# VH-VL binders against Protein RESPONSE TO ABA AND SALT 1 (RAS1): the designs that were tried, part 15

Target 1, 230 residues: Protein RESPONSE TO ABA AND SALT 1 (RAS1), of Arabidopsis thaliana (Mouse-ear cress) (o04515)
Amino acid sequence: MPNTSSSQSFTIFVDGWLIRHRYFVEQLMCASSLDETNRISLEEQQSLVAQFLSHCLQYYQEKFASVSLAGDNVFTFFCPPWFNSYAKLILWVGDFKPSLVFKLTEVSVADLTRHQKDRISSLKSETRRKEREVMRDFALVQQSVADPPVMLAARRVGAVGMVDGEETDLEEAMEVLKAGMAAAMNNADQLRCSTVGKVVEILTPPQAIKVLRTIGQLHLRLRDRDQERA

## First folded at step 1 (VH-VL)

Design z1 (framework fv_fezakinumab)
Fold by ESMFold2-Fast, scan of step 1:
Structure z1 (fold): chain C 230 residues (1-230), chain A 120 residues (1-120), chain B 111 residues (1-111)
Amino acid sequence: as target 1 above (230 residues)
Amino acid sequence: QVQLVQSGAEVKKPGASVKVSCKASGYTFTGYYMHWVRQAPGQGLEWVGWINPNSGGTFYAQKFRGRVTMTRDTSISTAYMELSRLRSDDTAVYYCARDLSYWEGYFDLWGRGTLVTVSS
Amino acid sequence: QAVLTQPPSVSGAPGQRVTISCTGSSSNIGAGYDVHWYQQLPGTAPKLLIYGNSNRPSGVPDRFSGSKSGTSASLAITGLQAEDEADYYCQSYDSSLSGAVFGGGTQLTVL
């Protein structure tokens, strides 16, 4: 076969991942029902939580590998075609904003203790600070490639009238920008995964299942292209 | 009950390869990343890399890229780290550790370590 | 060389308070990544002592506490006991290396 782009390889991966994801979301829904009737053990709940988290990490690990080797394809990961049109309006660095997890926790769990609420509040503040750091790092990259090299890059390379060596400067500026975008994406994805994991650590297994079910359902809705075809 | 059991000490010549095993028990092996960390005699801890036992995906510290390979066998809940083209400064205790923090790395469960001695 | 900076040694008498510092940079602690702490007794594997800046695993005495500010973190040990004599390592994540990073370790001597 001919060489495929990193984004094409990732898109193929996502198709299979979504089938497994639907299965896991159904298992989480079943586990919640079994817990209400006291027909699921704590160990089984812990196992399911661990399995689902691992499933989600597989997505971001595959994305990390793809983004790190993406070159020109890194731009695609900031406005990915695997999300439906409505999801694209609310993206933060190509995927969900990590602090959204706290809103999903609040709507999913009604029985948080005061101690859990305090830990979540602290984590929320830290997560928002880390979100700002991701954006700051990216802004610094943009500043480093600022006009005039970026302005020249916006023109067609090889256009008549360019000064000797300007094409090389544009190429170097584009490489710095692509590397900075890849770094920002990888840092954002790492924050997404760590935020979900840290929330789960604060919660009891039954509470964690409720939150993960909500997160999983949201991911399906944001990636459900059939809703756009109606 | 919940534990990581590592293979025994190894003595190798420079240029050889070593493969260390880490068998997990008492938890869902595929649910957590496994990291490898080494410690040279009398020195500090140095991160080598991680493997996701569920996907088989790996990531290695730049210092070890091209020389280290991490694998796993889910049927026996065992992770492996193979380090090739050994140098005398690779002499260290190699630990496997379970990561609860999604490749960010905090390690709540450690193997007892495998001493790898590289000498001519 | 260690990526995070710790003092090589610290000492205290039984019942006293000691603190161990851990200094990073803008690519790790300064970027907002959490700091974790490990205790290592001679001849043993490291043991998780503090995770996520200030949380204690089950079984860790409340005499141990962690904090983080800016590019630095600290481990505080109150009511120092003879069995606290060990090496202590801080650990974070470094965005430029895309991996876990450790401090050089601090040997605590209980006088």
Scores: ipSAE 0.005, ipTM 0.508, lowest interface PAE 11.7, mean pLDDT 83

Design z10 (framework fv_fezakinumab)
Fold by ESMFold2-Fast, scan of step 1:
Parts: sequence; structure tokens; C-alpha cells
Structure z10 (fold): chain C 230 residues (1-230), chain A 122 residues (1-122), chain B 111 residues (1-111)
Amino acid sequence: as target 1 above (230 residues)
Amino acid sequence: QVQLVQSGAEVKKPGASVKVSCKASGYTFTDYYMHWVRQAPGQGLEWVGWINPYSGDTFYAQKFRGRVTMTRDTSISTAYMELSRLRSDDTAVYYCAREEPLYWGDSYFDLWGRGTLVTVSS
Amino acid sequence: QAVLTQPPSVSGAPGQRVTISCTGSSSNIGAGYDVHWYQQLPGTAPKLLIYGDSNRPSGVPDRFSGSKSGTSASLAITGLQAEDEADYYCQSYDYSLSGWVFGGGTQLTVL
């Protein structure tokens, strides 16, 4: 299918990205060990945090480009075949749920100050509100399938050959749906990036490294289990 | 405890206005749309409209446009529905209800207040 | 008047099965919109019973089930118990009204 090239291109990109990702995860692990023995500077930790966030942003920038070009195959990014079966059960709009970051922070960092806990609680509430906005927008996109023009067009395709006007109506409806799906995915991915960035902003560099290491390890686990790579 | 607590029963004369309150507790008030639904004695449920507590945006059923106003106060997690120019057929129990969006489908109302009886009598 | 059509009453004996129908039109259920069901015990507020055609919230027993086909939906209650005696309402979205619509309600009597 012509539109499968978009998901294939993204898969090829991710293969190279994963090599760099494994390297960064190893660097984050090393940095944590060096911090325990006072062998890494605060400036070096901050630099590594910035580099890793940039690396993660590159993934979502490339995904955005690929999703925008997905056309008929935009659904592939909502139920991605390159994630293992376990990952598929815990996905939210095709990837991790932003509020999961707060749970990962809790399991990674034991030394949060009361001020940091208060800021994280406020951010968690805001993130949950934004998750609901994304879900509402996505529900409205899904409801567009139930609109009379889309339903009528779908019923006609299976019954008899289409007239030129009906082909135009179906194509227009499909274009609106594809655009809406892509927008929903992009909004979800923006929230994912924003949430991670804001959590890192609240944390000290040593704490941020621990959280990012956990996030990096999770990303690897979502791809390696079941070996369900397409 | 997650709950919606509504104001007490009201008795109004035809032509008056009534303002019903709905106080949310146990969850983040601004995370969920709030709906108002009424039920006349011995009749079914009738949707009145919704308010987005975060933005203050509202939408009303056509039947109530020009007579209903929905507002909220985020400082006390409270939503309000004001109905003006009351008629005898506005006599009903008025419920507030929280909207839970369904990821793969349509929204539903997962949490309801106990209702406020508004009696319009002459 | 109610936009969705339900029978005004239904009855059954303990342990039996009853089905409550909900009939819509092309602008709501017939357009593919989900159907939700609410249970209203005497003197209480409605409580969510089924959402998204067939899903049960936590605490709702599996003897309650929902289905949808064409312009209609059905609520099935198996193993009837005295505590099931209540009014049942279906709900959907109507695109021509740009809002939520309810059925007229069905009073279930457990004999």
C-alpha cells in the first residue's frame, strides 16, 4: 500500500534512534554511579539531561512528520505493530500515558523535598486535565465517523459502484478524519514531551538523571518484549 | 470521597429565577465537564446543557437558550445553573452530572448529584 | 417528549431474564452513537449502569449487559433480584440537536 512507506520510514529512523538511545541510557546509568562517588560535576549532569531530552524530542519530531504523511494508515500509529503485546495493553493514544511519568518519578526518586512534592502534585493535576482534553478531542474525531456523510459514504462503497460525486464526498470525509487523527496524536505527543520536560524542571540534576534513566529503560522494554517488531 | 453536593429545594413563583449550585469534591473540578439534567415529576430525564469548568465555556439545549445561564467558581469547586422566567412546567428535580469522556466512543455521565427539587407554583 | 423510545414498564420474576429496548433514529443511535444506561432506584439520583453500549463500571454485576444494533439498543438483566426494581434510562448523543438525549424510562417491577 502507498501509505505504508510512512510507517516503514519511521521504523527505519527508529532503528538508528534506538542505537543512540541505548547509548544514552548507559550514560544515564553511569552518571548515577559517578554521582554516588562524587566523580561527576553538576554541570556535566545538567548537560547529559539536556542531551537526553533533545534525543527524546527528536523521536517525537520524526513521529510527527511520519504521522502527518500516514494518510490511510494513520491508525497504525494508534495501534503500532512495532510495540510488543504488553505495551499495546498499556498504550494511551499510541504511546505512554503522560501521567505515568509521575509514577516513574515516585519509584525513581526517594529524596524529593516537600516543595518539589507540592509542585509535582500541581503538575499532575494539570497533566490529568490535559489528558482529558486530548481524550475529548479524540472522541470528537471518532464521532466524525458516525456523521451522516461518512456513514452514508461507507455504506455506499460496499453496495454498488460509486458515482463521481460520491467518490469526492468519501475522499473529503476521509481527509477530515485523517487530519483529525493526526492532530489528536500530535496533541498527545506534545503533552508527553511537555510533561517530561516540566518534571525535569522541578527536579535536581541527579534526580532528573534517575527519572530519565527509568523512562529510557521503559522505552527499550516496550520494544524488546515479544519481539513483535514489524 | 468523590461526590457532587447540590443546594436544597426551592419553591418559586411563575416568572421568578432560580439558581441551583453543585459543589464538587474528591476530584479536580476543572478536569471534567459538568452537565445539567432535569426530571419533571413522573417523566424522564431531559438534558439542559454543559459547562467546561476550566474555561467557563457553555452550551445549552435549544429549548433553554435565552433562559438558562451556567457558571462556575473554581475557588470553591462549585457549578451553578440559573433558570429565569420560570413556568409551572419547569417544576422538576435538577441534577448536575460529571462527564467522563470515552476514549473510543461517546461521553457518558459517571457521577451524579442527588438533585435539587425546584417547584414552580402559583 | 423523550427522543429515544423505551417501553414504559417491564416485569419479571426473581431469577428470570428481562430485556429493555431503546429505539432511536438516524440522527442518534442510527448514526452510530454509543448508548449508555442508567439505573434510578426510587427516590434516588440516576446511577451509571452501562456505558459505551456494553461496558460495565466497577461494582455493576455481570448479569447486566448491553447491546446495540442499527437504530436500537437493549439492556438485558439476567437472574432478576428484588433490588433491581427501578427505572432504567437509555442515553445517546444526537447530532441534529448537538446534545444528549434520553429515553422515556422503563419501570422494572420484580414480581
Scores: ipSAE 0.000, ipTM 0.410, lowest interface PAE 19.8, mean pLDDT 83

Design z11 (framework fv_fezakinumab)
Fold by ESMFold2-Fast, scan of step 1:
Structure z11 (fold): chain C 230 residues (1-230), chain A 123 residues (1-123), chain B 111 residues (1-111)
Amino acid sequence: as target 1 above (230 residues)
Amino acid sequence: QVQLVQSGAEVKKPGASVKVSCKASGYTFTDYYMHWVRQAPGQGLEWVGWINPYSGDTFYAQKFRGRVTMTRDTSISTAYMELSRLRSDDTAVYYCARDTYLWDSSEYYFDLWGRGTLVTVSS
Amino acid sequence: QAVLTQPPSVSGAPGQRVTISCTGSSSNIGAGYDVHWYQQLPGTAPKLLIYGDSNRPSGVPDRFSGSKSGTSASLAITGLQAEDEADYYCQSYDYSLSGWVFGGGTQLTVL
């Protein structure tokens, strides 16, 4: 937390991003509630879908820039203070688990064709395989620095009383951990973005609007701090 | 070289079964749906069904359900179509064709075709 | 019995423009599904000519173009050449059949 410049910059970005996010969710809700006679054009539906996907990608691009270009604060993104306490318990590598999108699709869309169901099933299997790959690679990094005294000492790098040589070893351990966490986060975020994008590509525009509305609403609810009091 | 190589021509009696093979090369076999399309002599194209080589899941056109079975062997990148209880009107060239990339395409078109297998059903 | 309707034949002289129509219904082209076109030269397998209504794969000349409106699509061939003499098939997806549908095919004759 003491090195706050990049997390402060990201927090400022997110404040503006959330205003745009609420606007997009409102547009998706309006588009999904219209009957056949009042439905917006196919071109307008496709444009709204594309705009919302771009909006979501921007969030993860800014998060990546905050960590990779600044080189710090990856710990903040694994336990983000902007999520409520319930959300923190169900997070996977600091945000939603990619395979959650398949449950959101199932509850949002009732009219999937057999071909769409098969493509979604295959994508779900591939997504779960990639989730395991992300966790396997991260577990190897954790094992390399898993000694509890070393991990505790690494979190306290720069603490008074360390002897020369020990500080260098702890700095090395901290650097390995931070690099591994950043790689895991980047791989997880790429999987989140690609999974949502690929599901949308399988769906018709009206179906995609329903799914994206549900995803957008979930994201807002996970940031609702009033749920911490329930 | 990206290609689909099909098995050779077959001559069958009515009531028999035929199994046509389609060997994929030059791309990742499990990343693309495989379709089967037939064409009777002098007639148009008729879609038979698809197999997902990754999962093994299949779907068949209503006309062929109960008579067609599609399978694959991922170890040799080969798809199979077996048609049973053959009738003379099953005489056709049978094509395998590759669908769009399984993981991210919304378009459903056949970008790569085998050269076809002629199946003749005669007494 | 083809699900999509095409004229059985069209003809043109070298250098001229010809168009081939493809008419569907509300469950396929009318539902917003893309239309694709295949060229079949005598004795050969079909070859992808146009995908996603109007896109050309690598190696297809720009004198081939596609368009779609409502429940119908069209393939246009400009600067007609002898090598264009072939059968042309349109294709789309039909959600009520959960499968791919083809037009009956159009034989193009170059005079």
Scores: ipSAE 0.006, ipTM 0.576, lowest interface PAE 9.0, mean pLDDT 84

Design z12 (framework fv_fezakinumab)
Fold by ESMFold2-Fast, scan of step 1:
Formats: sequence, C-alpha cells, structure tokens
Structure z12 (fold): chain C 230 residues (1-230), chain A 123 residues (1-123), chain B 111 residues (1-111)
Amino acid sequence: as target 1 above (230 residues)
Amino acid sequence: QVQLVQSGAEVKKPGASVKVSCKASGYTFTDYYMHWVRQAPGQGLEWVGWINPYSGDTFYAQKFRGRVTMTRDTSISTAYMELSRLRSDDTAVYYCARLGDSYFWYEGYFDLWGRGTLVTVSS
Amino acid sequence: QAVLTQPPSVSGAPGQRVTISCTGSSSNIGAGYDVHWYQQLPGTAPKLLIYGDSNRPSGVPDRFSGSKSGTSASLAITGLQAEDEADYYCQSYDYSLSGWVFGGGTQLTVL
C-alpha cells in the first residue's frame, strides 16, 4: 500500500511547511517589487535569503528522514501524489531537475555581470555532469532488478509451494533495491540543494531574492491542484 | 555554552537493558539530528543510529535493529538511547553526537559530542 | 570490523609531515560522499578536525588538511607537535547501509 506511516508523516510535515512557504514567497515578492526608495536594507535582504534557504533545506532534511526509513515510502517519493499532473511531466528523480535552477536564474535576473555569467556557466556544466552521474547510478539500481538472483526471487513470489528461505531471499532483494533507490533520491536532493545554494552564492542579495521568489513560486505551482482536470 | 551532557556510568548483567540520556543545551534541540556512536574499550568508533528531535523519527544501524530504541523529550531537550538484551560485547562508551548544520546534510559530520557514558556488561 | 580502512598506527618526528589514509568502497567514498576527520585525545570524546574534504572548524590549526580522490581520502598533518598524539578517525556515509561509517582509527605517535 502506497500510504505508509513515513510518507503520511512527510505529508503532514509538508502541510505545515507550505503555510510557511507561502509566507516566505510573499516576503520575497514584496522585497523584489519595492522600488529603489523603499528597498529593505542589505542586512534584511541577506537575512531573508538565509531564512528562505534554511526553509528549503528543512524540506529536504525531512524528506531524507522519510526516504531513509524502510518500506514502500521510497516508491511513493519517486511517484509523489502531492505533485499535480503537470508537475509529473517535469519531475526528475521525484522532484525538480537541478539544472532547471539555471533557467529560472536566467528568466529572473537581467543584470548579471560578466564574472557572474562565467561562474554560472561553469556551475551549470558541473551540475549537468552530476545529473548524468545520478542517472547512471540510478540505472545501476534499476539493473539490479534484472540480475538473475533478484529476478528468480521475484518470479517465485505467489507460488504456493515456496520453500523455507525463499521469502527471506525476496525480502533481502527488496531491501537492497529500496536502499539503492533511497540513495539515488538522496543524491538527487543533495544536488538540488547544493545547486540552489551555489547559485545564491554567485548572486547579489537583490538578485538572489528574485531567483528564490521564482523558485518558491514554482514549488507552489507544482503542488497547485486547481489546474488538474477531473 | 553549547554542550551535550550525558548520564553516568552503568553496570548491567547480560540480558538486561540500559537507557542512556543526553541533555542538549546552548542551541535549539529540535534544529539538529542527534546520533549515537559507541566505542568498545581500546577499539574504534561504531555508528548506532539517529533520531530527529523535531519529528521523533529514528533510524538504526542494521546490527542494532530489534535491540535499540531512541527517543527524545523536547520539554527538557533530552535524547535517550535504550539498548536491550545486553551482551558482554556491548561493553563500550556510548556517545551522543550532533549532526552539524551543513548544507550537505547527507554528507553530515558530527560537530558536537557528549563526553560519553561507559556501559559495562558483566556477570 | 570497521567499514573504512585506516592504518592502525603512524609515527613521525616533531616538525615532520605524516599522512593518514582512509580507504572505502563504491557505496561510500566512491559514491562521492564527503569524508570527515575526528581527533580523539587520550581519555576524551572525539573532536571534529576536518569536514567536507578540507574545511577546518574554528580552532583547528592550518597544519591539518584533508583530501579525497576516488574511493580514498587522506589527512595530512604538517609541523608535528607532541600535542598531536591522538587517535584519528575518518567518517563518511554509506548508502548500502543507509548510515554513517567510520574508519578503524589510526594512532599517531610523535617520536
């Protein structure tokens, strides 16, 4: 069954997290919309950036705890019911693709310096390489299903005459697969977090606020069910 | 005064249970994962498991599953590790350790350690 | 048995350089997980010495540095001092165990 206590705990966490998330997105929208004469102080901008990054990190820390627990929870996180139908078309290992952050930066910030553009270009190349590494490692996890011992154990499930030990072998195989899937998800989530953080380090506080606002708005859109067809 | 204060030494018989406490002070208890690590006399460090003080979620190393239980009390900023069905080879110093505030959470490191609690299992 | 392999002992003279190795596998260091180092002085709890490849916490001398390549990591200590006599442990994460793993420890003796 897809709803386990771990995925249920994460869903309950997310309900509260989304209330605070909407608060932060509105603060970022306000801060990014103020004209020159009404801009909040640099210290306040830096504080808001830090608070929002901490808020996003909390989401992935709670997700890590839930994903790391045994059971069907790992499968739920790869096929998450909390994302709308449109979001499912752009998911990569259960969440946003890290290199999407660069496109969001490009559409959010028009005043990047040459130095910033060079740093972002370098980071983009590194991020795409790491995305390929995550996918390669995930492919190895998927290939473990094709291994003869695992396939043999799977083919025997449901047989009335299973001998002593066959169910234990299947359970061991499933635990290995779940561990590998959890690792792939955790590596993907780490890359998501590190990519956002490294981009923010390249940007000025006003630029960072604009990018984080766009990222925050995207998260809300991905979870907005008002657009789903009946 | 950021510190982890652990309960005192315990002497137990084989088959008994022991419960070690770890009281956090000087930081927000619910902001950091709490881990438990043990060290047998003259031996190396061995990871036991973690608890998320915010949610109460736990995860234990394969070796200890079925024998270890981790809990916490947020009202007194205290984490607990209970180990049951004790064997002589469970004799060790048990440390609580905080997983550091790192942007690379899955690559986490232990930035704050308790002084350790010696648990001796003898008949 | 420890998951990560360290030499059981290493020694050097005052002022010299020593290197302590930490060897893992594809499910831990080889998977790209950071390696951290801890110093344990006799009769004390471990203290964080190096985190995330080569970062030093406040209070750790520049004489201590870390590096990582492939499935292995190393801790370098330059300008050895008598106060450096301690046990040193590497630590990483292992996805097949879904947990944090330690090296067996290396006892450093300053001659």
Scores: ipSAE 0.000, ipTM 0.429, lowest interface PAE 15.4, mean pLDDT 81

Design z13 (framework fv_fezakinumab)
Fold by ESMFold2-Fast, scan of step 1:
Structure z13 (fold): chain C 230 residues (1-230), chain A 121 residues (1-121), chain B 111 residues (1-111)
Amino acid sequence: as target 1 above (230 residues)
Amino acid sequence: QVQLVQSGAEVKKPGASVKVSCKASGYTFTDYYMHWVRQAPGQGLEWVGWINPYSGDTFYAQKFRGRVTMTRDTSISTAYMELSRLRSDDTAVYYCARESYMFGEDYFDLWGRGTLVTVSS
Amino acid sequence: QAVLTQPPSVSGAPGQRVTISCTGSSSNIGAGYDVHWYQQLPGTAPKLLIYGDSNRPSGVPDRFSGSKSGTSASLAITGLQAEDEADYYCQSYDYSLSGWVFGGGTQLTVL
């Protein structure tokens, strides 16, 4: 809807995206359950994989736009209301941890070749290193909030009055923090997308379908606010 | 007390099926792939296939496809290998073996003591 | 037929050095896959002896060592002892078969 905040706009986008997401997950489930005799063609498998990856990229492209325009609402993306309470306990920089993809691959695909295992192992090490880089950069952002002038101003924002200059100092610090948090989120989301994409490149189409099915099912589970714990 | 305990020896007639069990203890059953390896009397080791105990997914050596089925029961940490349409040349000791946990290592670090399956009339 | 080639037998006297070869191809050892070695005493299950070309599990004495070059690997046993009398198997992965492969086994006799 026009004239809504960026986080509200993103929430509206996600509601529509989830309808298509459920459809794709059902298609992946159907494709992964077919035996050799009834298997869809290799071209159809590749098409389904590409379509689902495009669907996921659309989510993160929209999120990037929303985060970049979020201003005061950027903090919402780190504690997002569109995830249920269970999901909030396992979030990493507001969404899934990229290295989770490797565990999902392990439980979804039984027939990895040695060459694929070696490539996955290498990618896992690289992904964990990049996760540490994102966390280091995020720690720098958090440290900027801990500075005594900012903390003093923050403690007083809800109290009686603000002294001359305190509003300007807090506003300046908050702009730096918002920009840093947006950058951290965007770097984390880029790593999420690249990790999934690189795993898919390593896998055969039937293997990729199984992994993407599991990832898609997890996304639905984490966004169901009425979900019971399994 | 990390160990794999296999079921006892079996004698079967040609054409029958046999189901061998392998019970894991002392480690998290679902964290390690389980392999099956056989050894005919006086012969070498031959890989049959593997099962992922977490997912239930399996992969079999080409020679055994259509005759072997691997399953597991996570509630009792037990893996099974069923071989059907038995022939006399299926007479062998059948071992279960645990694959190393980490990618890029892929060795069998823990073995059951084996189950002798004799196929004779 | 075994995919990896080992000599069928090797013999030595106590205190001597013996080596057991394991020859593969471009789809297994030659492709860079690790070689592992198992010791099988008469009437027992195989036991892991060497993994990842040259590493020893806890409890395996340092007189056992492994090496790999090109498409082949070797197991060396120094200071040969009577209790070393066993069958020895090499193992690797073969990407063309999408599975694990073993050598035919080498029977070590201690004279």
Scores: ipSAE 0.000, ipTM 0.409, lowest interface PAE 16.5, mean pLDDT 82

Design z14 (framework fv_fezakinumab)
Fold by ESMFold2-Fast, scan of step 1:
Structure z14 (fold): chain C 230 residues (1-230), chain A 121 residues (1-121), chain B 111 residues (1-111)
Amino acid sequence: as target 1 above (230 residues)
Amino acid sequence: QVQLVQSGAEVKKPGASVKVSCKASGYTFTDYYMHWVRQAPGQGLEWVGWINPYSGDTFYAQKFRGRVTMTRDTSISTAYMELSRLRSDDTAVYYCATEYYGLDWEYFDLWGRGTLVTVSS
Amino acid sequence: QAVLTQPPSVSGAPGQRVTISCTGSSSNIGAGYDVHWYQQLPGTAPKLLIYGDSNRPSGVPDRFSGSKSGTSASLAITGLQAEDEADYYCQSYDYSLSGWVFGGGTQLTVL
């Protein structure tokens, strides 16, 4: 349902975002299918690339705002109900793993120069290191809250009564966990956006269009399958 | 002369604690994560946890949480692993190992020779 | 039991080729994490043999090679020599456990 207050849920935003996303994917598919004589101008290619990157960035900015400003539940974003069963098996911190972009680049672009391959190899190494850093930082947060007996008690809420002081300790532990999860999600999403952006900077506009088409198509396939067709 | 030198063998009774040391030399101690891995007699390798010698941050495998404590002393380039409430199934060789944390890969590139900890009654 | 699956033993004659498999899951090798291999000679600490799926440290002969595909990795040893008798362990990172995981180990016998 449409939001009638000043706050907006992420779910309402996503519904409109997906309609625009399908339109962009269609444009990318059309642009990537044209032969050299019918290719859209370089300026038009660069504009389409920029528009699609902006569209993707808006998704992650709104997700961050919904957690940080609107108070939406960060736990939902780690186990998103809008992804199909296949997607849930390959998610990393609630969305695609940044290094997946390199595999998508390989299957989408056959004409990479030696210079581009060297730059991509360097970026791939950096991205994998940053992925591990995100997970290790989050693991430290999980350890800090999982060890106290309070977290074990939280898992049995409703089975027994709470002892004096346990409610406050549980609330504090939950706030630490929520903050840590939000930080991990934000760091992961920043890495997703920066990885895609840096790959696009390495590629020519026609190559970038092919990669972004593949990314956009995969994103649709990981969500409601009914919506793959335009 | 890059090496990790571990403390000598220990024999402990069930319920006791053991503290194993690992002294680094030949490289900058704070540049590499230090891991602890154990190996029970005739069995495989089991990861215990890591310490970042620069920050002092630690992370322990779920199985050891509440019983293991990792610390370090940067002034003598030494890392420590203390395991409490020892059981007979804690009998193992305990290794320290450095993790290279570069732009390309993370792997255990340098290993200590191991410290045998025997827990018996 | 070990998180990564290796055969408990493998054998070959001098000069032959052997391969040691390492099978993971979607949370480790299948998630794109690199596979590293360690050689442990009897009575010694493990030694890094292969890192980042297929790279060799200085001093490791080129007859040792690694590969990775999907959720599995393999260590290949060509031109087997008696000094290759050892236990071999694969290792990866598992994001669901937030830690390093090892295979159960494979004992190589050269006869």
Scores: ipSAE 0.000, ipTM 0.418, lowest interface PAE 14.9, mean pLDDT 81

Design z15 (framework fv_fezakinumab)
Fold by ESMFold2-Fast, scan of step 1:
Structure z15 (fold): chain C 230 residues (1-230), chain A 124 residues (1-124), chain B 111 residues (1-111)
Amino acid sequence: as target 1 above (230 residues)
Amino acid sequence: QVQLVQSGAEVKKPGASVKVSCKASGYTFTDYYMHWVRQAPGQGLEWVGWINPYSGDTFYAQKFRGRVTMTRDTSISTAYMELSRLRSDDTAVYYCARDVSWLDYYGSGYFDLWGRGTLVTVSS
Amino acid sequence: QAVLTQPPSVSGAPGQRVTISCTGSSSNIGAGYDVHWYQQLPGTAPKLLIYGDSNRPSGVPDRFSGSKSGTSASLAITGLQAEDEADYYCQSYDYSLSGWVFGGGTQLTVL
């Protein structure tokens, strides 16, 4: 029952999570840069990949818990204060757009096989379709809840006051909107996680390390609150 | 006909090694990853590892690392799985299976073609 | 033993519908990896029944269907026939294990 702001609790979590995140990004950078004499074993590479994916999943599990508390906090997650001004302009449903992962893969890995390229291309098409589904479902929620508040706002000054049902309709519309926003965010976050996971499954461990390094570095840049993009 | 033909049943003593073969026919052997899956009598399926027949690269489940070795011979389209330091709980039917993740459009590996299985019995 | 959880058995009469669940965790189904289903008749190798959550291979009748939501997946069989009596296994990928994982299997009995 006790309530503290879920967005405040999430911000505190993330501040601690970023310390471990910087550590993993550094490990991924080192692993991707080593020459043959200092290369870590295949088993160590796979362990590092698994650890980093687990670290990223922990972020979204904590976010899910915070979003699912269902209150005014859901609005904060769509316009999150923990991202810098540049990041806020490129967000999709409060975080990175899942199909961005494919562009990051393309710039990170030069040695993709023909088969890997075909797999990635097909996954990209499916991911873009699912992105459209998330947006369509949310648009339908917005449309369905627009009528009560729009009709109330359209009233002329001097019209009769609230009728018995009108206040209830507005309250119900607001709850439906909050639920729809939470659902959209959770569906978007599930797509983010599944897209990264499926790309990693297609790649070899050395390739996966390069991609995850790039993803990790981008995440750090989006959260750099004291640095401005001139 | 597209098929995977496995070697016959083996009976081994604890501590011995066993090498199971899987011969592919009816498709290009090097185009698909080959997986090995085992099933103890009356039990469920357990993944052992995979080999890329083109490169020879392998990956094994953690439980089997240090005891399993997967190889292939492209001249006869045959994959091999060797399991060493056998224990009685290694008694199982061992299957080879073809991974079509390289041809499907989902990026997730699934096994569309299976060998009939090789029973390996480990007993004193 | 098994990483994915399935009920050990399910039963139904000819013509009825049965559903077999497959419950995973955040590192496999919950991470968005696809779920595949295999049918194993007594004394035979497993046969691919459903791949990529809901797709049927050539030769699999449309009375078999798959679905996935969150950390779980389901296989539905409608119009049960005696020939459907078999063990059914779900499969996914687990990134924390860096490998493929199976459910414990569900024995379907047609009464």
Scores: ipSAE 0.000, ipTM 0.475, lowest interface PAE 14.7, mean pLDDT 82

